Miniprotein binders against b1l550. Designs and how they scored, part 200

Target 1, 279 residues: b1l550
Amino acid sequence: MRLPEELLERARDIHSEAPSHRIKLDRVGSFGLKVPVEFKGFLLLAEADVWVSLPEGRRGVDLSRQVEAIYELSNPPKDPFSLCREAAISLLEKLNYADSSGVSIRFDAPLQDGESLKYYGVEISSIASDEIINKIRVEILGMTACPCTAELIRAYKSSEIAATHTQRSLGILEVSTKAEHPDPDKLASIIERAMSSPLRTYTKRPDEGGLVIRSLSNARLAEDVVREMIHLFLEEFGHLPEDTHILAAVRSMESVHMHDIYAERSFSLDEIRKEISSH
Key: E = the ipSAE of ESMFold2; O = the ipSAE of OpenDDE; V2 = 0.75 times the mean of E and O plus 0.25 times the DockQ between their complexes.

## First folded at step 18 (miniprotein)

Design s99
Fold by ESMFold2-Fast, scan of step 18:
Structure s99 (fold): chain B 279 residues (1-279), chain A 95 residues (1-95)
Amino acid sequence: as target 1 above (279 residues)
Amino acid sequence: SPEYRKLLLEAFKLIREAMKLLREGNPEEALRLLEKAFELAQRAFELAEDDPRVRMALWLMAYIRELQAEAYKKLGDKERAKELKEEARELEEEL
């Protein structure tokens, strides 16, 4: 049964009331929404979070306006970058009490891998205020091989052929910029090229042997991978605004340990250029 | 596949037209378009080659069922609306 119109008119507007405590909130919104997106010819189901800032004098946010904003823009499905930017702007325009708005969209991005597809993780966001900040995070698995164990085994066996442990390593590149979102396929490519070898979705024994041999021939520490990712990033995206902020990280799931190894570096383009040029 | 994409895009087009009809107070015509959209989404589901494309098609089928439930509520058929909403829930549980 529908609530009477008269009763709705008499109900308090809870969201507009003063809160129990006059504290600003940074992000209030609808999280985990399922939205369709179009990415490089693929129609994919993404997960979206939408939010706005909430001032200290207002008790709550109109969540239904947030959901309407992103769903209105989702049909027909469009690229997730345009959806992110347009939805963030729309939220800020519709909710005039907010100082900022944001939209994050997460999906598994297809990447052609021979005759098959593999998937890597993408999260993009746009945060609107007096300016728009675009953020993208790409995560992709690759393989690393330990150079330390390789040298120990080579010395022990008096062999020129290194044997060592290999493991899955998760490479991470995150970029925050006032420019357009970087192409996630290019970010994924940078990560894979920095690794000892890429991973395949499906591998036959002969192909599997080839990947392992390539990894062993290109043994890299997590620290090596992070430095190479930064180097390759600067070659591809050094043209971005100088205040662009980057996080490069690797988590190595060590096959000989019960724990992982992690290495990261955060920097702005201005900061890293000065650091590199000083040496 | 190109067929998978084409089926989904046609379904989305029908959904946009059906939503306009619902706003204009024509749930009967909206239901006709939504039934066609569901058929297209189901065919896309059958063509899906991997989990991400399966999830996309399943979500669309669930969404169409939710819209059909709204249309039947506007027609006063509460029992059919409830049945379609339950079907949508079952489809979403597969995600």
Scores: ipSAE 0.431, ipTM 0.809, lowest interface PAE 2.9, mean pLDDT 85

## First folded at step 20 (miniprotein)

Design lh0 (at its last look DockQ between E and O 0.84; V2 from the best seeds 0.68)
Fold by OpenDDE base, look of step 20:
Structure lh0 (fold): chain B 279 residues (1-279), chain A 95 residues (1-95)
Amino acid sequence: as target 1 above (279 residues)
Amino acid sequence: SPEYRKLLLEAFKLIREAMKLLREGNPEEALRLLEKAFELAQRAFELAEDDPQTRLALWLMAQIRELQAEAYKKLGDKERAKELKEEARELEEEL
């Protein structure tokens, strides 16, 4: 039943009422929307979160307008970077009581792996207020080989390439900047290069053997991987604003333990430069 | 495939036009465009080579069914609108 339009005119606007408690909210919105995007020539279905701030004097947000804002911008499908920025701006324009807005878009990004595609996790965000902050989070699986076990075996057998246990490790780079979003493929590449070896979708036995040998020859602790990620990030993205914030992390799914090993560093570019210069 | 992309982009175009027609109070012409869009999306679904392509095509088909349901509701055909909404739900459950 559509309620008669006349009832809409008589109904009080609940959202515009004063709340029982005058408290500002930082984020009010719709989470888990499905939106199409175009990423590097691929049409993909992504998940999106959209939100705005809510002033202390307003009871609720017009959620329908938020959903409309992102869907209007998502047809035709566009790159998720532009979609995030444009939608965040549009939200502030459409919801004039908000002093801030945000959009987050999540999808599995295709990456060419020989003749096949592998995927890595991406979350692209933009937060709009008096300024726009762009955020990107990249997660990709790689392989690590343990140097400690390798050293023990080397000491025992004097082998040039010491056997060691290997495990899957999740590398994470999160970047928040006033500049444009960093290229997620470059971030993924940094993570893979920081690990002992990448993972492959399809390997023949000789190729698999080569991958393992490479990993053994490049044995790294989770701590080593994080430090290498930071080093490679500074080489590639050191030109970003000094107030750019980075989280570099690794979760190693240990093969010899029931628990995972985790290592992280959070820093600004200014902070890490000062730290490196002090040594 | 290049054909998959072409089909979906054309379907998206038709959907935009249909949505405009619905706002303008022309549900009959909107339905014609949505029918064509559904055919294109369905063909794209059949041509999908991987899970991401399949999911996008299914989602688009569901969105078209929802828009068709809205159009029939504007035409006063509540029964057909209900059927189309159910079809949309079924397609979304496959995502």
Scores: ipSAE 0.573, ipTM 0.852, lowest interface PAE 0.7, mean pLDDT 90
Fold by ESMFold2, look of step 20:
Structure lh0 (fold): chain B 279 residues (1-279), chain A 95 residues (1-95)
Amino acid sequence: as target 1 above (279 residues)
Amino acid sequence: SPEYRKLLLEAFKLIREAMKLLREGNPEEALRLLEKAFELAQRAFELAEDDPQTRLALWLMAQIRELQAEAYKKLGDKERAKELKEEARELEEEL
């Protein structure tokens, strides 16, 4: 049911009142908004969250102004990184009582996979205050092959043919930085290169054999994948500010187990360099 | 596909123009543009080749129905506005 619009003129503006308990809130917002974006020439439907801080003396946030801040910028569809940053700035300007704002945008990014497209997960954020902090999380599936089982089979058969269990593994890189968001395709590439083999959306039987053979030639523990992700990340993005924070992780959906294996490492660039140089 | 992209970009343009007309109090002209925008989005939906393309086209069709409902409400046709809002909701449930 929709109430008559004339009632709006007689009702109190609840949001502008003082609250019963004067407590600052860190994030008050609208989550799960649908917005169109254009990523590298592809039009995509993304999901967005928008929020602001709420001072102790204000009871509520004007939610329509929050939603307006991002929707005004979303047609024509534009680059999600620009949308994210510009919407965060617009929120802080439109809701002048807030001392910080944030926007996150989630979408499935297309990646060329032979004659087809595959998709990987991207979530970006921009948090604005006196500075802007940019965050990006990339998730992409790949294939891993267990080196322990491969070695056991090699020793038992003493043959040139390696065999082991292979499985889907989800690789994750998350970066928080004062610099611009890293390119998600480069993050996805780092994850895939750290795996035993990439995962394809469509393969014919000979190509499937090739993927498996490649993975056997490049067998890796989940722990090794995480370490390789970190190594490759440092080669490509070691120039980012020293206080840049990274999470590298793998969840392996082990084909011979009923449970997943998980490995992760969080670090700042300063921290990891000290660790590596001490060896 | 180039045609899919072309259809959607034209639909987005017509939507921007229709929203301006609605703010200016011209709902009849807005409806003309919105009907054309819906036809373009529907054609894009038919050309969609994967789930992401299908979802974007459906979402846009729903947005156009919401705007059409707003326009009819401004014209005083509350029954048509209600029907279009219900259609928009049904399209969004397919997502």
Scores: ipSAE 0.690, ipTM 0.904, lowest interface PAE 1.2, mean pLDDT 87
ESMFold2 (binder alone), look of step 20: mean pLDDT 91; pTM 0.916

Design lh1 (at its last look DockQ between E and O 0.79; V2 from the best seeds 0.68)
Fold by OpenDDE base, look of step 20:
Structure lh1 (fold): chain B 279 residues (1-279), chain A 95 residues (1-95)
Amino acid sequence: as target 1 above (279 residues)
Amino acid sequence: SPEYRKLLLEAFKLIREAMKLRREGNPEEALRLLEKAFELAQRAFELAEDDPQTRLALWLMAQIRELQAEAYKKLGDKERAKELKEEARELEEEL
């Protein structure tokens, strides 16, 4: 049934009405949209969240306009960084009652691993208001070997290479900055270099053995990995604004326990520089 | 594959053109372009070498079917619009 057009003209705009309670909302939007992106030459289907603020005097957000804003910008597919920034700005322009907007885009980023591809998790975000804040979160799996068990085994058995338990560990770097989004491949590389070894999708037996030996020879606690991530981050990205905020974290899926080990540090570049200079 | 990318980008182009034609009041020509876009996306799906390529092609096929359904609904062909919307749903369930 198509409602008569006359009824539509008589229908009040519910979204523009005054709410029962005059309360501002920080985020109102559509979550879990699927949008195409182009990332380093790959066309990918990403998930997107889009939102705006809602002033106290407006009952609802025009959600359809939000969805239109991001889809208009996503055809043709473009890089997710530009898409996030442009969409966030476009949302503020299209929804003039909003004082802030945000876009988040999530996908698995392809990374070359020999002749194959491996993937790491990426979330790219932009929040627009009086300023634009760019956020990127990278998650990549690596391998850690436990130095404590290695030392115990070395003490027990006089072996040149101490056996130890190994586990998959998820490394996380989250960066929020007023500058451009940091390169996610560089962030992924920092995480991998901070771990005992990277993971590989396909290994020949000799290569697998070499990977394990490397891991055993580079045994690291989760705490070591986080500290190394921070160190490597400062070397690569120390040029970012001092108000740039970083979260460095590791979740180790421990093989000897049913629980995971987790370590993190949250900091601004200013804070961490002061900390390092104080020692 | 380079062909996969070419096909998808051409399909995206046709969708943009179809949407323009629809706004200009030419839904019939818009539908023709969407049909061609679907064929390209389907061919891309057939050429997909990995899961990400497959997913994107399937998604695009579903989106085209939805756009076609909307166009037919505007033309008053409710039956065809329903069929296309069901096809879109089926494609989305494969994602």
Scores: ipSAE 0.591, ipTM 0.857, lowest interface PAE 0.7, mean pLDDT 90
Fold by ESMFold2, look of step 20:
Structure lh1 (fold): chain B 279 residues (1-279), chain A 95 residues (1-95)
Amino acid sequence: as target 1 above (279 residues)
Amino acid sequence: SPEYRKLLLEAFKLIREAMKLRREGNPEEALRLLEKAFELAQRAFELAEDDPQTRLALWLMAQIRELQAEAYKKLGDKERAKELKEEARELEEEL
């Protein structure tokens, strides 16, 4: 029958029109796409967002071309950093009305933890325009032990009882740079090394005791963890461009409080170096 | 598991070959390859050792059923296409 086809052919091409209000949009895209990736020999299901800028004179985005840009590049599965950057470039090429594009890819990255895997959170982005800016956020859980409570307990008994409250703490490093994305495993390692102890996927009771004793021997305030993260970051990644921007943060889920403790510092590499060298 | 990885990589390869055959106008052979890819993904699902591995295998199984549904729709078998899309939806619900 011809009637349904003729109706579709008579319909207005809505997204090619000018909008009623001529206002540029910074990000218009498709969010929550599932894509396969291969990270360090592991096949993973990742979640991706893709977007472009939309000029004031264009009503809508060609959504099929947006989604095609990343799906065409996702089989065979490849390194998520390459996928992210290449898709962002492809978006600008395919959607020539845009002056910028972006791709974000989120996945849980595996780490060997004895015979098991543990996972930490990774989100990467590549923003393409006249240049490419790469962003990565890594989140990983560790343990912290409060040094203030430990000292009060020691002083109260006139002995060195190794006791204080311990808790899970979420460490965060975000990096925005014109260089290639830092290796997320190295960022995760920096975060874990800054904590009192790493968390394990599975520990037996003797191993649990050792983990707790280790954390008590390395008690740190949330503020100290953030400072140590910055110190370790500078040792590993001080070679990045001077305008590289970093956020280092810790959220401690305090076992003896009704609320979380949070500490954060953001900086560029040139800012932090000047700050440190002035002391 | 090394076997899990090998099964999925072969399934991805068969999907690439099926998509080429579909573009070349041979959807019947594409469907044959997609069914083999589904069997490999299903076996990978059985070998999955954690939730991330399970989710990837299930997602791939669902994608293969969607691709088969599109091929049957082009062949004019709308009932089979509908059945395969419903199976894909059921697989994604388990994600």
Scores: ipSAE 0.689, ipTM 0.902, lowest interface PAE 1.1, mean pLDDT 86
ESMFold2 (binder alone), look of step 20: mean pLDDT 89; pTM 0.898

Design lh10 (at its last look DockQ between E and O 0.91; V2 from the best seeds 0.65)
Fold by OpenDDE base, look of step 20:
Structure lh10 (fold): chain B 279 residues (1-279), chain A 95 residues (1-95)
Amino acid sequence: as target 1 above (279 residues)
Amino acid sequence: SPEYQKLLLEAFKLIREAMKLLREGNPEEALRLLEKAFELAQRAFELAEDDPQTRLALWLMAQIRELQAEAYKKLGDKERAKELKEEARELEEEL
């Protein structure tokens, strides 16, 4: 049932009305939109969140305009970095009552693993106001071997490579910067290199054995992994602005306990440089 | 596959052109382009090698059906518009 267009002219604009309570909202938008993107030559369907701030004097946001803004920019499909930035800017232009906007795009990023593809989680965001802040979150699974159990076994039985338990571990790097989004493949590589070994999509028995041996030879606590992630990040991305904020974290799905081990550090580049220089 | 990507990019192009035609008040020509776009997206769906490729092709097919429904609605064919909108919903539920 289409309401007659004539009713639109008679209907009050509910969104432009004064609210019952004059309170500013930080984020009002549409979450879980599906948008196509091009990521490193792959066409992918991503999930997107779009939002703007709402001033205290306005009852609601024109949500349809937000959706239109991102879809107009999504055809042809483009890289998610540009899409986030351009959409965030477009939202501020289209919704002139907003003092800030944001876009977040989530997808599983393909990564070449020999002749096959593996995937890691990516969330790319841009927040626009008087400045643009770009954010990227990367999550990738790796493998860790426990050095504590290895040391106990070594103390009991002298072996060059001590047996120990291994587990899957989720590595997380989140970067917020005024610079361009860091390359997610580089972030994923940092996480994998910080762990005892990467995971493989396809392994034959000899290859599996080699992967395990590598892990045993590079046994690391969750704490070690986080510190290594930070170290490797500073080597690769130390050129970013000093006010760049980083979260480095690891969640180890422990094989010997019913609970997971979690370690994290949140820091700015300036803060962590001062910390390292003080030792 | 390179063919999969080519088909989708061509479909996206046709969709952009069809959307322009719809804005210009030419739903008949828009429908011709959307029909071709749907065929391309369907072929891409058939060529999909993994879940991400399948999902994108299905999503695009759903979007095309929605645009077709809009075009038929502009032409006054409410019944066909309803059918196409239902087809779009069914495709989206497979995502």
Scores: ipSAE 0.470, ipTM 0.807, lowest interface PAE 0.9, mean pLDDT 90
Fold by ESMFold2, look of step 20:
Structure lh10 (fold): chain B 279 residues (1-279), chain A 95 residues (1-95)
Amino acid sequence: as target 1 above (279 residues)
Amino acid sequence: SPEYQKLLLEAFKLIREAMKLLREGNPEEALRLLEKAFELAQRAFELAEDDPQTRLALWLMAQIRELQAEAYKKLGDKERAKELKEEARELEEEL
């Protein structure tokens, strides 16, 4: 049942009251909103989270104004980076009792793969307060080939047959910066180039053989992949502010093991440069 | 598909125009635009080549049904509004 509009004029504004327990909250928001975006000419359905801080003296957040802030900006569909940043700023303007706001947008980004598309995961966020902090996380699957097993097989009776186990590995790059978000396609490319071989959505026998041969010729530990990701990232994005923070990680779904292998390194650009220059 | 993209962009445009008409108190003209928008989104759904394209088209069809329900409610046709809101819910469940 929809209630008469006149009741809105009489009802208490519950949200603006003081709470029984005067405790500030860091994030109060609406999560899992579906929004359209346009990424590099592709229309996509993304999912968004929006939130604001809530001071100790305010009982609740105006949730309808939160969702209005992002939905108002989402038609016509626009690039997700502009949407993310503009919505975060709009939240802080519309909900002036908050001292910070945040927006996260998640989508699967298309990448051309022969005659079809493959997709990789992207999550971006913008946190607005006295300043804006931009974060991007890219996840893409690749193939790794184990160098340890390859060496054991090579040593078996001086075998001439190159072989090892191969597996899907999830590569992750996460960047937090005061600069604009890095291009997710470039981050995805860095991850794929660090792997033993890319994964394709569809392969024919000659192409499949080539991927396997490439992976065997480029066998890498999960640790090696993370190090290569960092090296390639520094070549491409070393110009970002020195306080930019990066996480590089690989989760390898080892084909001959019952468990995954995980390798990770987090660092600021200033920190990693000092580390490398000391060697 | 270029046709898929063209259909959805036109549907988004018609939706913007329909929302403006609803704010201006013109639900009959809004419904005309929304019926056309739904046909475009439905055609895009039929042309979808993968799961992400299918999901966007379905989501848009659901949004259009919600707006149609709002328009019929403003015209006093509660039966039609209820049917359209239920259809929107069913479309969202397929996501």
Scores: ipSAE 0.664, ipTM 0.896, lowest interface PAE 1.3, mean pLDDT 87
ESMFold2 (binder alone), look of step 20: mean pLDDT 91; pTM 0.916

Design lh11 (at its last look DockQ between E and O 0.81; V2 from the best seeds 0.68)
Fold by ESMFold2, look of step 20:
Structure lh11 (fold): chain B 279 residues (1-279), chain A 95 residues (1-95)
Amino acid sequence: as target 1 above (279 residues)
Amino acid sequence: SPEYRKLLLEAFKLIREAMKLLREGNPEEALRLLEKAFELAQRAFELAEDDPQTRLALWLMSQIRELQAEAYKKLGDKERAKELKEEARELEEEL
């Protein structure tokens, strides 16, 4: 049974009433919306979450208006960073009872991989109030090689055998800042350079040998991959505001272990500088 | 593929124009544009080279079906509108 639309004028506007319990809510929204974006010349289908704060005196959020805020801006498709920021601002304008809003946009970013494309994960967000806070998370797979096994094999056969186990590892960089979002390709590059070798979507046998040789010559513990990610991040993005917050992490899917290895470090730029300068 | 991108951008343009026509109360002209937009999105779907390209084309086809349903509802053809909404749901299920 579908109810007549004319009831809308007769019925109470439940959303504008005061609630029985006057408690502010930090995030009320619509999650998992599909939106088109254009990233560096590629048209992609992204997934978006939108939300606003809800004051203690308002019972509900206008869901249609909040979905409208992002869909109005999504055609023609535009870069996801502009869409994210503009939608967050539009949410505050359209839902004037809120004191903050947020938009998250997730997509797989294309990366040239020899003659084909590979993709890495990107999630961006903008949280708007009297200021805007921007967050970006990049996840990309790479290859790591165990230095402990490599050293044991080297010691057993001093110069004739170079071998160790290799595995896929997921590298993560997450940045929260008042500045504009860092370029996700640069974050992905930092992660890949910190690892033993990049992963390729298609590799001929001679190229496979090169990837293995590179990974053997650049064997690293997961802990040292994280340390290298931080080092490279500071070289590239040390100019960001001092209160910028970073998470650097690696999840290694160890080929000879039944369990994943995980290493992470969270820090602000001012924290890590003090730590490094104390040595 | 450059052709994939060209087809989709043209489909997005036709969708924008159709949405304007629907707001202005011209569902017959909107349907003409939406039929063309669907053909372009379907051609893009056939040209898709990977999963991300396939997903975008399918999603766009679904969105066009939703707009066609809105147009038919404004024309009083509620049976066709319901059929198109169901087709839109089926396309969304493929995502």
Scores: ipSAE 0.690, ipTM 0.904, lowest interface PAE 1.1, mean pLDDT 86
Fold by OpenDDE base, look of step 20:
Structure lh11 (fold): chain B 279 residues (1-279), chain A 95 residues (1-95)
Amino acid sequence: as target 1 above (279 residues)
Amino acid sequence: SPEYRKLLLEAFKLIREAMKLLREGNPEEALRLLEKAFELAQRAFELAEDDPQTRLALWLMSQIRELQAEAYKKLGDKERAKELKEEARELEEEL
């Protein structure tokens, strides 16, 4: 039942009313929207969150305008980096009462794995205010082999390649910068290189054996992986602004325990450079 | 596939044009474009080689059905609009 348009003219604009409590809100928006994007030649369906700030004197946000803003920019599909930035800016323009806006886009990014595709998780965000902050989060699974168990077995049986337990590990890199979004494939590569070995979608038995041997020969603690991620990140992205913030983390799904091992470091480029130089 | 991409991009184009026509008060011409867009999206769905391609095609089909429902509603055909909206929902549930 469409309410008669005449009723709309008589209805109070509830969103523009003064709130009962004059409190500013940081983020008000729509979460879990589906939006098409083009990522490295692939057309993908992504999830999107859109939000703006709400001043203390306004009761509510016009959510329909937020949704319209991102969908207008999503057809034709475009790269998610531009979509995030442009949508964040558009939100501020369309919702002039907001002093800040944000857009987050999540999808599984295709990555070539021989003749097949594997996927890693990506979240691309932009926050607009007096400045634009770009954020990217990459999550990719790899494999780790435990060096501690390997050492124990080596000590016990004197084997060159000691048996050890292996596990699937999730590597995470999150970067927040005033520069352009870092390349997610490069971030994914850093994570994979920091682990004992990458995962493969399809392996023949000899290839699988080789992958396991590589992992055993490159046994790493979760702590080692995080440190290696940071090291590789600094080599690849050390040119980013000094105020760039990074989270490097690993969640190891341990095969010998019911719980996971987690390690992380949060830092700015300035902070970590000072730390390394002090040693 | 290159064909999949071509079909979807053309469907997106038709959708943009149809949305413009709907805003301009021309639901009949919008419906013609949306019908063609649906056919293209359906063909893309049939050509989908992986889950991401399938999901995008299904989503687009659902969006087209919703726009068709809006157009029929503007034309006063409430019954057809309801049917199309239900079809849109069914397609979205497959995502």
Scores: ipSAE 0.583, ipTM 0.855, lowest interface PAE 0.7, mean pLDDT 90
ESMFold2 (binder alone), look of step 20: mean pLDDT 90; pTM 0.913

